# Designs tried in a protein design chat: miniprotein binders against o43061. Part 5

Target 1, 338 residues: o43061
Amino acid sequence: YNHSPEIQRSVYTLTGLAPSSKMAFVTMLTVRAANGENEVENTQQDWYYNSTRLLVHRLVKFKPTKSKYPVVVLAMKGIDQWKLDQLQEDGAIVKVVDPLYAHEVVDDVNDIALLDSRWSMMFTKLRVFEMYEYDRICFLDSDILPIKKMDKVFDVHQLSYSKDSVLFPPTLFYKPRRSIFWRRFTEEFAAYGLTRDDLYPYVFAAVSDPGMWHETPPPFKDYFNAGLFVFKPLKAHYKRLMALARFPKLYDNANMMEQSLLNFAYNSAGAFPWESLDWTFNGLWARKNDLPYLKAVHGKHWQPEGSLGYDEDTSKLWWDAFQEMQTYHDQQRNADLY

## First folded at step 21 (miniprotein)

Design cc2
Fold by OpenDDE base, fold request of step 23:
Structure cc2 (fold): chain B 338 residues (1-338), chain A 83 residues (1-83)
Amino acid sequence: as target 1 above (338 residues)
Amino acid sequence: SKLASTVSVLLFLAAWLIRRAERLLKRGDFESALEELERALRWLQSALELARQLGDEDLIREAEDLLRKAEELIQDARQLAES
């Protein structure tokens, strides 16, 4: 895996982490925004709920993909109690969280590139960074389907600051909206009321986002998908993240929502470069040729033919998995009746 | 309710399989179409039973309508496969 962002070895020390008793898979279930234009399918089905159930089923019940680690569903406040109860019955730990609205997080909401209803709740995913009860979390979007065991996703490194490295955080560059010129951002931890010792060591690992259909393996890009990441919850990092979140101009005016923020906060040229996970943990834009290698496939694979990112093989894979889950539950219901 | 949601999902799945089978029939893949329709029937039977337990007349009717459609398509598929 030659193309991991070479964390400048001169600045950071990498330490491999052994398994911990305080590791979890975490996903998030949000309330459907009623007026989101892009949910083209007025489908009577809550696909986010259905996909969340499938993810939980794969990690908790389905033998080929069953994990030894707990699965937590962060459920946004306002989700129907019966959905929460069902997810608990599926074997998830359900944690209800308050939303983080864009207007509560951002100093000027007009700095957000798109003021769509989807953007109002984009920061709710950041609630995962407050899960201090765990030493390491793998966050997964609900549209990730495990197809092999994923437990090795936690095999990441802790990054510590090298004593011989420059005392000052590196300078990042950003381009403000409507500016033709790049501006410099030099991070000052004191602005957050934090020291370097509060922020190091840290863990943050993710998979490179190919952004489109790709060859096998996908080409490496120094930009990660926020649909799967492994990190250590730290109060200092949450505080830092929320401070950065105030200023969308720093992170491409939130053009890719929380993904833009995370890619800025954990920028390879920044003070907290991201670690590259093996691409097989987050199969984005996956096709038949990728499937033998993948441990998970990521996408809205329930969508019909003609949808953006539709692929016949991955669609079939998802619907077969969904039917297996339904078969499992039918068998359980019948067993409880007899 | 959980039960109503389960019925709805099963009905959706069955309808999805029926639509897939219809496409397979149009392509001349009668064997695959029959397999999908047989799966749809299983889901519809489960859905119908659960809908009856729920006492939801609308869900019962929907399940029965889809059952009729699936049975008709099975007959069509068998006739086409024998021809």
Scores: ipSAE 0.650, ipTM 0.870, lowest interface PAE 0.8, mean pLDDT 90
Fold by OpenDDE base, fold request of step 23:
Structure cc2 (fold): chain B 338 residues (1-338), chain A 83 residues (1-83)
Amino acid sequence: as target 1 above (338 residues)
Amino acid sequence: SKLASTVSVLLFLAAWLIRRAERLLKRGDFESALEELERALRWLQSALELARQLGDEDLIREAEDLLRKAEELIQDARQLAES
């Protein structure tokens, strides 16, 4: 009996979560690996830093998108101190974290689809799962631009199982590298030194990834984008993620990096199915027709015309937002001088 | 430095606006081009002031060069709008 994803979801009890005093937005600022091929323009600009500043500005300062929740920037070790200081001045909580190198996480690095310098630190994002000081986190990639209030993103469910429910062990399928045949994965929590009670209840919610240009609204796909997700930090879940991360063969040889891992770990057919957030919280491949509905747009909207995923309307939106942030800071500098 | 980074961002933003204005001029949208160029001038003035505070001659020169370019384009745009 192919346990359809639907059957597994029916066994879980969904409990709506009230707001907690321990909720935060979290983003990650990484050191650019020098040899990023595809940035054509030798632009001396750190766009990841600039976009991170803009995200912080939108969530902390800009009235239309200002959140009541703290904003944390997980900064990878090696980022210039002046950047960290600026982000603190912008109103972020800065937390420096050590990278997670692929060779420290995986048993065999040759099981990774691409051995590029960018892939060496792909797991650093998993450091967010160690933020146990919070009851609930919304992680955002730095290239997400809030355009409306995001606070309702935390309105998610806790998933629990009934003690009386004979949960059939979920079956996941994976295709090992160079294998023609799919293999069955049956998760054994004991292999992690965990029980079911250690792992439940849990929270994990994300937005379906359309993967390309789409109609409004985008079609639902049972695959989520890892650029925005809401979860409850739990030691057991971090331990589980790190155990699964050891074996890239389970998660498409990390073809989409941490997104592949997370989509495996929180697979709809697995023991921990992901909750679908409203698509409006993560506007991927957004166009003009999507903008009235969106709460955030996601993409490298600073890129020039001719870039992959370029859209004139979203580009303009980003540059207008960036100029507003610069105007704000110019006004603050002038106010501090008088 | 924080200040040098700010100058660099402002110069980039101004250069981006100038390029946008040039495209608008080619399309015959002189009013929109002038608006973008006026914005570019504001960023360049701020950048120049900050660059002077830093004492960075290269950033000062870049700001001055972009200012000259923006001023030339403003003159061109005005002439085209009057024709």
Scores: ipSAE 0.649, ipTM 0.870, lowest interface PAE 0.8, mean pLDDT 90
Fold by OpenDDE base, last read:
Structure cc2 (fold): chain B 338 residues (1-338), chain A 83 residues (1-83)
Amino acid sequence: as target 1 above (338 residues)
Amino acid sequence: SKLASTVSVLLFLAAWLIRRAERLLKRGDFESALEELERALRWLQSALELARQLGDEDLIREAEDLLRKAEELIQDARQLAES
C-alpha cells in the first residue's frame, strides 16, 4: 500500500494528530425508501436498521471490537421511535437529523444521473459534516462490520498549505453529462466567502475503493470509498461541500451519490487531497484471504446466495456476528428477568 | 413494537438457518446441518417465548411451525448421519 496519493508533499505539510477527547464513530440510519417490487421476501426486515444495530453492538459492547470512542447514529427524521430507543439501549448516541433533499441542494436536479428515492436523499449523509461538537469523526456506513478494534483509524494527519506556496488553485477537470469535451474547474474560495485560512488545516482520510473483486492486498486506486472516512468537522468545509454539491456536473453527475461529490471535493489533484487510510479499515469486496488482515468488512453480507457481491465466507462471518449480537441480547433479557 | 420486531428478527434468523441447513443436508454435510438446526431451535425457542409474552397468536403459530420443521429436519439429519 505504498501508493498513497502523492499528496503533493511540496505543497502540503502533514502533521500527525494525537487522540482528542472529542472523537466519535458516526453512522447514518436512513428511512427505508420504498424499494421496488423485487425485494418482496426480505421486505419484512429492515436490514439497514439491523446492520446499524450490529455495527453499534460491535463498537460499544462486543469486547474484541469495542471502541473507547462514542458511537453516534445520525437517524433521519421519520424513523420509528422504538428503533431509536433500541439503538440508545445498544449504547449509541442517537441524533435525529432532517434529510437533505437533492432538490434543495442541487441547482438543477436534471444534472443528477439517477433520480430515484434513494438518490433524492443522498446528501443527507453530508449532515455528518455539521457535527462541529467533535474534533474528528470516523464515518462508517451501516453495512460495515468491525472484526477487529478500529480505534487506530483516527491516527491520521492534518494537512496545511505552505504560506510560501503562491500556489495557483489546482485545476480539476470535469465532463458534463452531454459534453464531449472536458471542462476546467478552478476553485475560488472567495466564491464561498472563505479564505484559505478558513479551510486549512483540514483532515480527510479514506480507503481506496478497488471497485471489484481483488487480490490480497487490493490494488490502490485514486478513488476512495465514501463508506468509511475520517475528517475534522469544520464550518468552512461544510459550506464548501454544499457549494460544490449545487453542481452535479462537477462530480460525475452524482453517479455514485455522495461518493462522487466527496471524491471531487477531496480529489488528489485538488486543493484538498484525501489521505489514504490503510485498506484494512474498509474491506471492500472482501474474501477469505483478506479476513486475516481486515479490521472491518464492508458489504451487504446479509444478502442471499446469488446476490451481487455474495461471498460465502463473508456471509458466514456476518451471520455469525449477527447471531452473537442476538445471543448477547437474549442473555441480557434473561438476566433482567431474574 | 420493539418486542414484535425482536420476535420477527429471531424468526427470520431461524428460517435462514433452516434454509442453510437444508442446503447442507443436500450436500451431505449432516454435521454442519445439525449445528445450524440446533441454533435455529434456540432462536425459535426464544422467539416463541417472546411471542407468548406479546400474546401474538400469529407469531406464536409461525414460531411453532418453524420449530416443527426444524425438529423434523434434525431427525432426518440424524438418520442420514447414522446411515
Scores: ipSAE 0.650, ipTM 0.870, lowest interface PAE 0.8, mean pLDDT 89
Fold by ESMFold2, last read:
Structure cc2 (fold): chain B 338 residues (1-338), chain A 83 residues (1-83)
Amino acid sequence: as target 1 above (338 residues)
Amino acid sequence: SKLASTVSVLLFLAAWLIRRAERLLKRGDFESALEELERALRWLQSALELARQLGDEDLIREAEDLLRKAEELIQDARQLAES
């Protein structure tokens, strides 16, 4: 046997998926960690709340980017009620969720590279994998700004395998910190109460993360950004993710939080490879030359010059969008007076 | 509160527009600077009205200071555009 990814991929098939009546865009609004984030902003502005409002506005109200699918905001318990009420008025379905703390998820929190109050709730995004009422979800971080129609992001594939095919043991690969060698981790699905058949077929698609400034288009990198991904919520896959999450040493000591976990769990060389979405759905490290192609830009574009990842053109784009949203609401208020 | 959050956001937006206008003035793009400053004035008037409803003297002073700065820059930009 040869354990190369090319041999394993010859036993899998990809099947395109038709639209479903139970598809949704889902974003998450979290409580900011007081010590780190509060000191940085030093104001009542809460830009994560405001960027979530803008995302909802762009998918629900703004005709050039409006979606035909519902938009759900998973709001962490502890967010002020008036913020939840406003998001509902903006047209979102608002669902309150309990946080997932690192100490509840991992066996040894000392295996996490950067654990402080800002990161203690880093796994809360995993709650999205429990939304079994939907057939397919596109998750978006709240700092993603749609600038064109997004609905074709759901045009993804389901991965399955032939029962007559030769399959290798369900093996994942990881590189311990300070090691030059990759190591193997063979999964035992029976330890989760599962078989391989329980885990297929599945859906998981995301955009390659360039990790830095780039040319247009960015080069492919076999590491995806967890700020946008399309998946089918499946109980077996949630069980698997929670089992793998226990061991941060397997996913780079959670250096990129849940993104590290997801890249480990859906590694292209493993049993559950991720599908690469077109780069234009998640415009990372975006600059002027990218903008004619992008359907969404991703970043904290409200931040001032000098901030990490700052770009003058995407900053103006974001603030123009924010002003359009504010004008929309002012016009609705005036219309309601007549 | 919701009102205080709204005022703070509008003041931050106005300050951003003013800083952008200052950069445009340094580059000699007076027309674009004037457009940004006029937008800043509109948001500042809204912010000042809401700050007065809130009764927050610090927010009122911030809005008034930004208004004075924007008006001065508008005057400068108009004179430079005529040069």
Scores: ipSAE 0.574, ipTM 0.872, lowest interface PAE 1.8, mean pLDDT 85

Design cc2
Fold by OpenDDE base, last read:
Structure cc2 (fold): chain B 338 residues (1-338), chain A 83 residues (1-83)
Amino acid sequence: as target 1 above (338 residues)
Amino acid sequence: SKLASTVSVLLFLAAWLIRRAERLLKRGDFESALEELERALRWLQSALELARQLGDEDLIREAEDLLRKAEELIQDARQLAES
């Protein structure tokens, strides 16, 4: 279904948002899953912690990428206190959050495509939607490396319905597990105990996921990566997300975890279409040719040669950045000793 | 501890640089290899100092072993660059 962006423009009013005093970058630090990916050789290093520190360093300390906005680390309960203290010293606001386990969120966990420790905690990212103290949040996965200033990522639109549109609720399609037939989903806000006015206006913007190696610029796909998104925290939207999350069958059985859910919830054909951010804010599958344009690169760039998604240029970029951070901290330690 | 974690990261980084330098040496890029090894030495010196501060004999030993390896590779790289 070529849902051209044109149909959305007739139904929604887009209003540009000015900067507010309540905007933040937010990342999440999870407890290391015991059965994590086949990081066979590097099992001793907490790369997510290290990458989170690097992200914080880039946004708070490193002059070329330093933001004026606060950086919040949502830390899952059970992370070592010394890690939290270090992140605070790095200049992050640390907020400890309880996990959202799949069995607490989903009506039938057997509807999840993969039942492992990684999938059990995927919904913990949804805790960002409860951060009502902020007017606008840019969520970042911890494996995003800022390489330029990212503050313009907040320059998004608020979407509202046109007053005159008696809009029929949009129909989404989903394919249940083991079904050969598509089913219709018609969203009823009343089923959530919500009105239209509770849900609008809203903000949700993300970058199209190329899904693989790509040309520069990447081709647009009507599917976004959940590693970077800008939104307005609203109680109504969290309630809606949690209601939808109950049914993995709606969102590809959570095949891409929270990304599947978010792409369903903010589907372009749905009641809450996502806004496309400039691809340069989330450099997925980035290569040398992309780097001049990118503001951030996204991936496990610390991984060795032979890893999935390994690229020599982005690997070097990450390790150079990591060494700069270590140099900064070594200098600070030495300065505090004199 | 925070300090133990720092030492571990520095040791890992140094070992990573050493491995990269070994690959550069195999490619005949002796200058780049020397630069990486010199960086590794700096990290190892920092790691060793912090490990000594911790009194962690295992981390001290690991740092010293990697230092010896890096120094040997520096000597090899210099000899190869002069030949």
Scores: ipSAE 0.648, ipTM 0.870, lowest interface PAE 0.8, mean pLDDT 90
Fold by OpenDDE base, look of step 21:
Structure cc2 (fold): chain B 338 residues (1-338), chain A 83 residues (1-83)
Amino acid sequence: as target 1 above (338 residues)
Amino acid sequence: SKLASTVSVLLFLAAWLIRRAERLLKRGDFESALEELERALRWLQSALELARQLGDEDLIREAEDLLRKAEELIQDARQLAES
C-alpha cells in the first residue's frame, strides 16, 4: 500500500480562491503552416479568424454571454494586421506572440508521433502560461462558442502543498511509443532549479474529454480537453512545463499535441493533479440534448454536413450566432453614419 | 499537523472521485465508475491508516464513512455491469 502511486499523491490543501480583479479569458489565433498543399489553407484560416471574432463578440458584446472580464487574443506573429485591428475593434486585447517551434522545445523531434507541419507550432499555446500579469486565466480554443455566461469558470480551488507531507513524491507512469512496458517517472523539481515552495500553491482546472459522441451528461474520463482550462500563471509552472515538454516520450509522444503534455504535467496521479470543471463549460461532441445544460459548445461548427463531428443543431447554433454578430456590426456602422 | 492535512486531502480527493463515480453510474458507464471507485478506495484506506496513526477520531470517522460509501457503490456498479 505504501508504494501505491495513489497513496503517494501530494497532500494538497484545497482553498477556495478569492475573487481577483486580474482575471481574463484568453484565446489564441494561429497561423497555419503553409505546407499542406491541398487544404485551401486560406479558407480554414479565415474560419478560425471568424470563430475567434465570434468568441470575442460573445464575451465582450453579446448581452446574454457578455463577461465582466477582459478578453485577450494571443495572435501568433504573422497574422495580418487588419485581422488584429478588427479584433481590437471587437473589444479584445490583442497580444502578438512568437511561435514556439517543436524543434526548439523538444530535445528529439523524432519522439513526436506525427512530424507534420501542423505540429511544428503545436506548443505556441503554451505562451498563455507566460501571462504573469493575471492571477487567473481561462484559456479557450477559438472554436468554443459561449451560449451562457461563463464567468463562474473562475470559481476554482487553489492547491497548496503541505511541507509536512510524509508521502513520497507522486510517481507518474508513461509508455513510450513502441514500448510494451510502462516506465516510472519520479519528478525532481531540483532538476528544473525549482523548489516545492516555488510551485505551490497552484491552480489548474479543466473539463473531462469524452472523446466521442456521448450520452447526457457525458461520462467522466481522467483525461481533460486542453481546449478550455483555468490556471494561475506562475513562472515556476512555465519553467516546469517547458522542462517536461523536452521529452515527448513522457506524454504519449505528443499524440494529442499540447493536450498530451498538459495531461501529463497535471496528471491526477502526479504532483499537480488537475481539478475537474463542470462539463457544461466545455460542450465537446455536443448535441441537442446537451444544449439546455451547456454554457459553451466546442467544435468546428462552421463545417458543412458530412464533416467529422457535424451536428445539425450545433451547426445551426453557430451560424445563428455568427449572423447575429454580423447584424450587430452592420447596425453599428449604420449608427456611426447618422 | 502535516499528517492531518494529508489525511484531509486524501479524503477530499476520494470524495470527489466518489461523486464522479455516482455520475458515471447514472450514465451507465459502469467500467469507468468502478475504476474511479477502486482508486477512491485505495486513497481512503491510506487515509484511514494515517488517521489511525494520528489518533484523530474525526478523520477516522470521515474516512470510514467514505469507505463504506465507496464499497456500496462498487457493489452497485458490479451488479449493474453483470446485469
Scores: ipSAE 0.000, ipTM 0.177, lowest interface PAE 17.6, mean pLDDT 85
Fold by ESMFold2, look of step 21:
Order: structure tokens, then sequence, then C-alpha cells
Structure cc2 (fold): chain B 338 residues (1-338), chain A 83 residues (1-83)
């Protein structure tokens, strides 16, 4: 048996899932800043709503992709009631949440790279980590389109701390630049009095983000996309996330918003390494060669030619899906009429 | 409003189908272009009906303009396919 440092650093156990485990897909519908009500911002708001409806439809109604698990939409306060009512009619569980503003989360908002009203609520996605009623959650951005069954996304490992870590303990080999912010975090976190059993085992899995156009399959990068991730909500991990969030300089000045935070919190070199999901669950920068393999495509595929990330084949795929949803609802409307 | 948002979505969808059909015509794929244009007509008819229920003259006019463009392209595509 080889004495691999990775084996001594952590022990991978079975998934820890039981038939009684309570799972959910969760997505979020956000509000743009109130003073941003011009035509461009209103159009973007409408398409976030439309893409959320399509995601719900694909997980609840469309037989080739529908899930056996509930679908929850976390709707930020300020979304029109008729949109919430429609999402509930589409089959989602709709829950209204208060935003998490950057100034309420971080100590110094000047440490955030993108400091304007569009991003003031960037941490609201962290509300999903408080949904302790579920044993496992798959979060999906609202611009993800399932094209095959997604339920196997929950089949990921529980991750454990190795008790035989004298050769390669995670804390010895993962330290930021020894900044005062790391010291402040460790002081706060230590004061919580949490034990190892509060923090382990844990679940956090996501898909590697290629960041640009790529070959099929995309090459692995040790940086995940926060548009889709699977985790077990744990109070200790939420406390850790909120303590880390105070200090944007630890996570690249929040250059990629909450994605920067999560990549720091679950960095592969740290105490809680992320697990790599199969790339086909979150098809980023996707083109026609990817499509036969993908279970979901991720992007704003409704946008016209010339938009960043535009691809004719994924655009057609998305619009075909949207048309199927509209046809479904037209047929339901006619069936409800006498 | 909900109805106005629904009409706007259907008009955007129809416009996308029309643009795709124009590209297909340029490539000489007249059969695929006609298929897309027929789908656009159905969505435009739905959008126009809803826009009239709303009483929004701007949405009605937009729907009618797209319908007219789709019908012209269908006529063009049928003439080209026969040659």
Amino acid sequence: as target 1 above (338 residues)
Amino acid sequence: SKLASTVSVLLFLAAWLIRRAERLLKRGDFESALEELERALRWLQSALELARQLGDEDLIREAEDLLRKAEELIQDARQLAES
C-alpha cells in the first residue's frame, strides 16, 4: 500500500446518502437595483425570470429531464408577485429571501473590485447555505438548462479529515500570504468553539471552470464555477463562510463575486478541498462538440449574435427548449378552457 | 404587467426565428427556413392575439411588422425553392 499524502490528508467515504435523505435543486431569482429600471436592465430582468421558468419546467414537467426531487426558487424580495405565482404554478417551491448586501457582509467594501449598485447584493446566494432542512442541495444558476437527467449529480462523496495527518496536515500547506485578514479570520473562527466533528464530514462538489472556449472535454483547472454546486448545509460551514466573507482581500477582492469566496473557502490546497464533478453537469463555454455529452448547458443563450459567449448551436438548443415550454403552457391553457 | 411580459417574450422568440430563417435562406436551405418561418407565424399569431387583449398599440404594431416580414420571407423562400 502506498503512503500517499492525499490519502493521509483526507479519508473519502461513501456518499453518506440514505433512501430517506432529503434532496433539493435550488435556484435563485434576483432583483436588479431599483434605480436601474431602463430598457436594458428591464430586459435583462425579464430574461432572468424567463430562464428561471425554463429551468423549473425542465426539472418538474419535461419528462426527458424531470427530477424526482423538489425544485426550490429563492426569490429575492422585490420580485413581482405575479412572477412568484407563475413559478409556483410551474411546480416550484417559492421562498422569498432578504438580500445580503456587500456592506453587511464585508468589513471594508473598498476591498471589493466591482463596487457599484449592480453587485451590492452579490452575497445573496449564500442564503442557500442556511437551508438546513435538506440533507443535500444542488444549487443551479437560473441560466442553466438541463438537457438530460440531472439526479445523479447528488452522488458525490462525503469528505473527511485524516487523523494520521502528521506528515501532511492541510493547515500546514494552505496559508494565504499571512495577512492580518487571515489572522482576524482565524481568531473569529477559533472563538466559535467548533470541533472537528462539527466540520467533518462535509460535502462540496462543483465543475471545473475552463473560463474560455475549449476542447471537448475541457481541460481541468483548479478553479470551479459557482453556477452549479452540490453540498450538505452545515451550520459550522456557514459560520466559516460568513467569517471568511468579511475579508475580500483573502478571495481575490471578490473579482468573481461569491465564486471567488467559495473557491477560497473550498480551495484544493486547504482544509476543505472541493470535489470535482463530472464536467457534463455544467457545460460552460459549450459548443456543438460538447452537446452529445452534456447533461446541462450553462449560459445566457437567449442573447443575440455578437454577445459574449454566443454560439449558434447552443443558442438553437436553448430556443428549442424555450419553444417546447411555451407549447406545453399553451396546451395547458387550452385544456383548462372549456 | 404579466400579459405585456408574455407578449414581449413571444415577439423576441419570433424575431429570433426570423433571423435564423434569413441565415438559412442565405445558405440556400429553403426547407429549413420555411420550417422556422412557419413556427414564427404561429408565435406571432399568439402574440398578436394577446397584444390586442392588452390594448397596447406599440406591441400590436411590432407583432404586425414581424408578421408581415415573416410572410414576405415565406413568399421569397417558396419562389427560390421552386427554381
Scores: ipSAE 0.497, ipTM 0.850, lowest interface PAE 2.4, mean pLDDT 83
Fold by ESMFold2, last read:
Structure cc2 (fold): chain B 338 residues (1-338), chain A 83 residues (1-83)
Amino acid sequence: as target 1 above (338 residues)
Amino acid sequence: SKLASTVSVLLFLAAWLIRRAERLLKRGDFESALEELERALRWLQSALELARQLGDEDLIREAEDLLRKAEELIQDARQLAES
């Protein structure tokens, strides 16, 4: 084991965490266009707000799942002030951000597979990569429900480059729509105005997305779910992401919006492979047999039977959690009265 | 408004509990159905109080309709459990 110090570095290094490291859970609250013209068809906005409240409650107040780290809600401009005030009262740090519209991010919106008014702001999640005040962030979608302690999610590797990659450089591939041939994308850091040292070391970890109902545990797929990921916010990585985002043809025509982009940018074949998190941090397609192991369940569990991904047991779990939150607020209100 | 949003979510919660109770009744689990219906009644009473505070007639009517539905199902469940 006698290598130069540069050669002795592995792809997976130590966590890179120190006692002074500043970590946060971050979620996002958006304004989405209502479908239809009556109150039933407008419930989607209220459900994003209500699910965000539940997530905050679970990480800030609910003893079995609460975190020692702050919880930040990135709220899109245009959300009613009383909702922001309530989230602050619930214990979140609330930061208002401008949306990132698809037409501002990509060169040609016609390269996006499906775009309507509900998806025009699909890249706004990328704002989390600008939160440079934190050393490590765990982003999670508002429809994720913690059911156990989540803080160990931050214990992932800091990743470094290898000199062996210089001899056989990592290569990204994509398949243009209506082509039978895969195309090579050779990444040049100088094209971003960056050097290798700007981009390494980095942190990016996520949970493999099984994409369907599964046994326990789910099988590994080399494709991650962007509903939960752990990363270090770095200016160089944000510049890189925004540069890649310009060209939806590179990432499956944004078929899964920002998830497609992130899977391209951190593809295992490329220069910045993603690290696989323990599946229990992001319980996708979850059913009863998964629940004893899961630290969080992921899904719009308020939706009725017949919805994609509906499961009776996880639906009940979610509504029980929601009821507990409402009871907590009633008890807190009575305590404050006297 | 904040109160209208709160009433709306409580009505959805109650409706979900009622629908779950209907499924439990169909499967013959009358005791679990009654437990869910009693929870629905408590949330509906809270929703109705807030809807009246708002003066929102549509929300008041929705809360009252769900309350009647829950009470009917409680009666049905008790009759079925006795059979």
Scores: ipSAE 0.540, ipTM 0.856, lowest interface PAE 2.0, mean pLDDT 84

